# VHH binders against Tryptophan synthase alpha chain (trpA), part 3

Target 1, 293 residues: Tryptophan synthase alpha chain (trpA), of Haloarcula marismortui (q5v140)
Amino acid sequence: MGLERAFADEPAFVPYLAAGDPNYEASLEYVEALARGGADVIELGLPFSEPIAEGKTIQNAIVRSLEAGMTPDRFFQFVEDLDVDVPLVCMTYYNLIYQYGEGDSESRSDSENASGETASQGPRPFVEKAAAVGIEGLVVPDLPGEEAGPLRTACDEFDLDLVFIVAPTTKGDRLERMLEQVSGYVYVQARLGVTGAREDVDDATEDSLARLSDWDVPKAVGFGIKTGAHAERIVSAGADGIIVGSALVDIVAEGHENGDSTDAVADRLEAKARELKEGALRGAAERPQPERT

## First folded at step 3 (VHH)

Design n64 (from b02 with L100T S104D; framework vhh_7b2m_4)
Fold by ESMFold2-Fast, scan of step 3:
Structure n64 (fold): chain B 293 residues (1-293), chain A 119 residues (1-119)
Amino acid sequence: as target 1 above (293 residues)
Amino acid sequence: EVQLVESGGGLVQAGGSLRLSCAASGFTFSSYAVGWYRQAPGKQRVVVASITSGGSTKYSNSVKGRFTISRDNAKNTVYLQMNSLKPEDTAVYYCAAEYTGYGDWEDYWGQGTQVTVSS
């Protein structure tokens, strides 16, 4: 079922962590701490060895996860091992999705090798496996809307939502094409340029949300949200939810570098998640309620 | 190692002009948005102008029509052309580079350059 349900009653908090950062066992506890802290949807990064467009914080998290042994199959096991009741979304790159179905001759039975029927089937094998383990949506940062048809078809077959990122520069026909492929929620990159200017942040958020107002899909705003005050500002401007990655990944990174216990880092993640969720709830309370008629 | 180095500050008479430069090294400059901030004594640091990786610009109301931000990605440099300077423009000016990608946010700051506008 659709991820839209997570946005129906109150602003959704959507945290991101790289699955398996800094190791498999600690990462399970960190994701569970985010759920306790008030996450409504959790985005799990499945690392790809050649990241395309990541900042250093997320790229370093990807490197830690890969060095700890994360693979696509181990990611699917990670999802099965998680003890959370919130929807899970996988964030990864299209090349990984597409290549997952390629299968080599040494991993197959002899009869399959003889038939050749286990050759690449596009994105379908990945999407089928993701659905089987309980993933409810995909975020694929490197896939433009105009090229998303095959992935959208596979997602529709297995009832996964396909989340797209809308940049401040995405307009006109390109925006419409992207929004025809999106489901669940849209990831709104509302911030432009340098942080810290309240008026610039508010203007960029309002402009992005106004541009998307004709579309019923929930708008979750991301990029640069670090505090409850940031969350409050974004939601008060009309966002249906917030997406937070780097602030949470930094907590994991600092704990790893300092040699802090898993429990101590999990407690910090839960506290930060609660701060962010409470900020979002305050932002919603500051908006005028729509007139009921 | 990431570095941002500001230059071009100094003393100028009211109505004069200065051009600030910010030279970047140690990161993929073209992927970052860049802004100019200023901080006067006893006040908070505020943004005055910004330019995205794609070249779109924004200005605070106090400098619109007087300041122009531009970038030269081949030189890893951003500029702030300041015209019709006023005593109220006196501040330390900082260059900041910001990356915003999927779930990611980082910023880098220069050391600042002093601008003094005499009446």
Scores: ipSAE 0.111, ipTM 0.455, lowest interface PAE 4.6, mean pLDDT 84

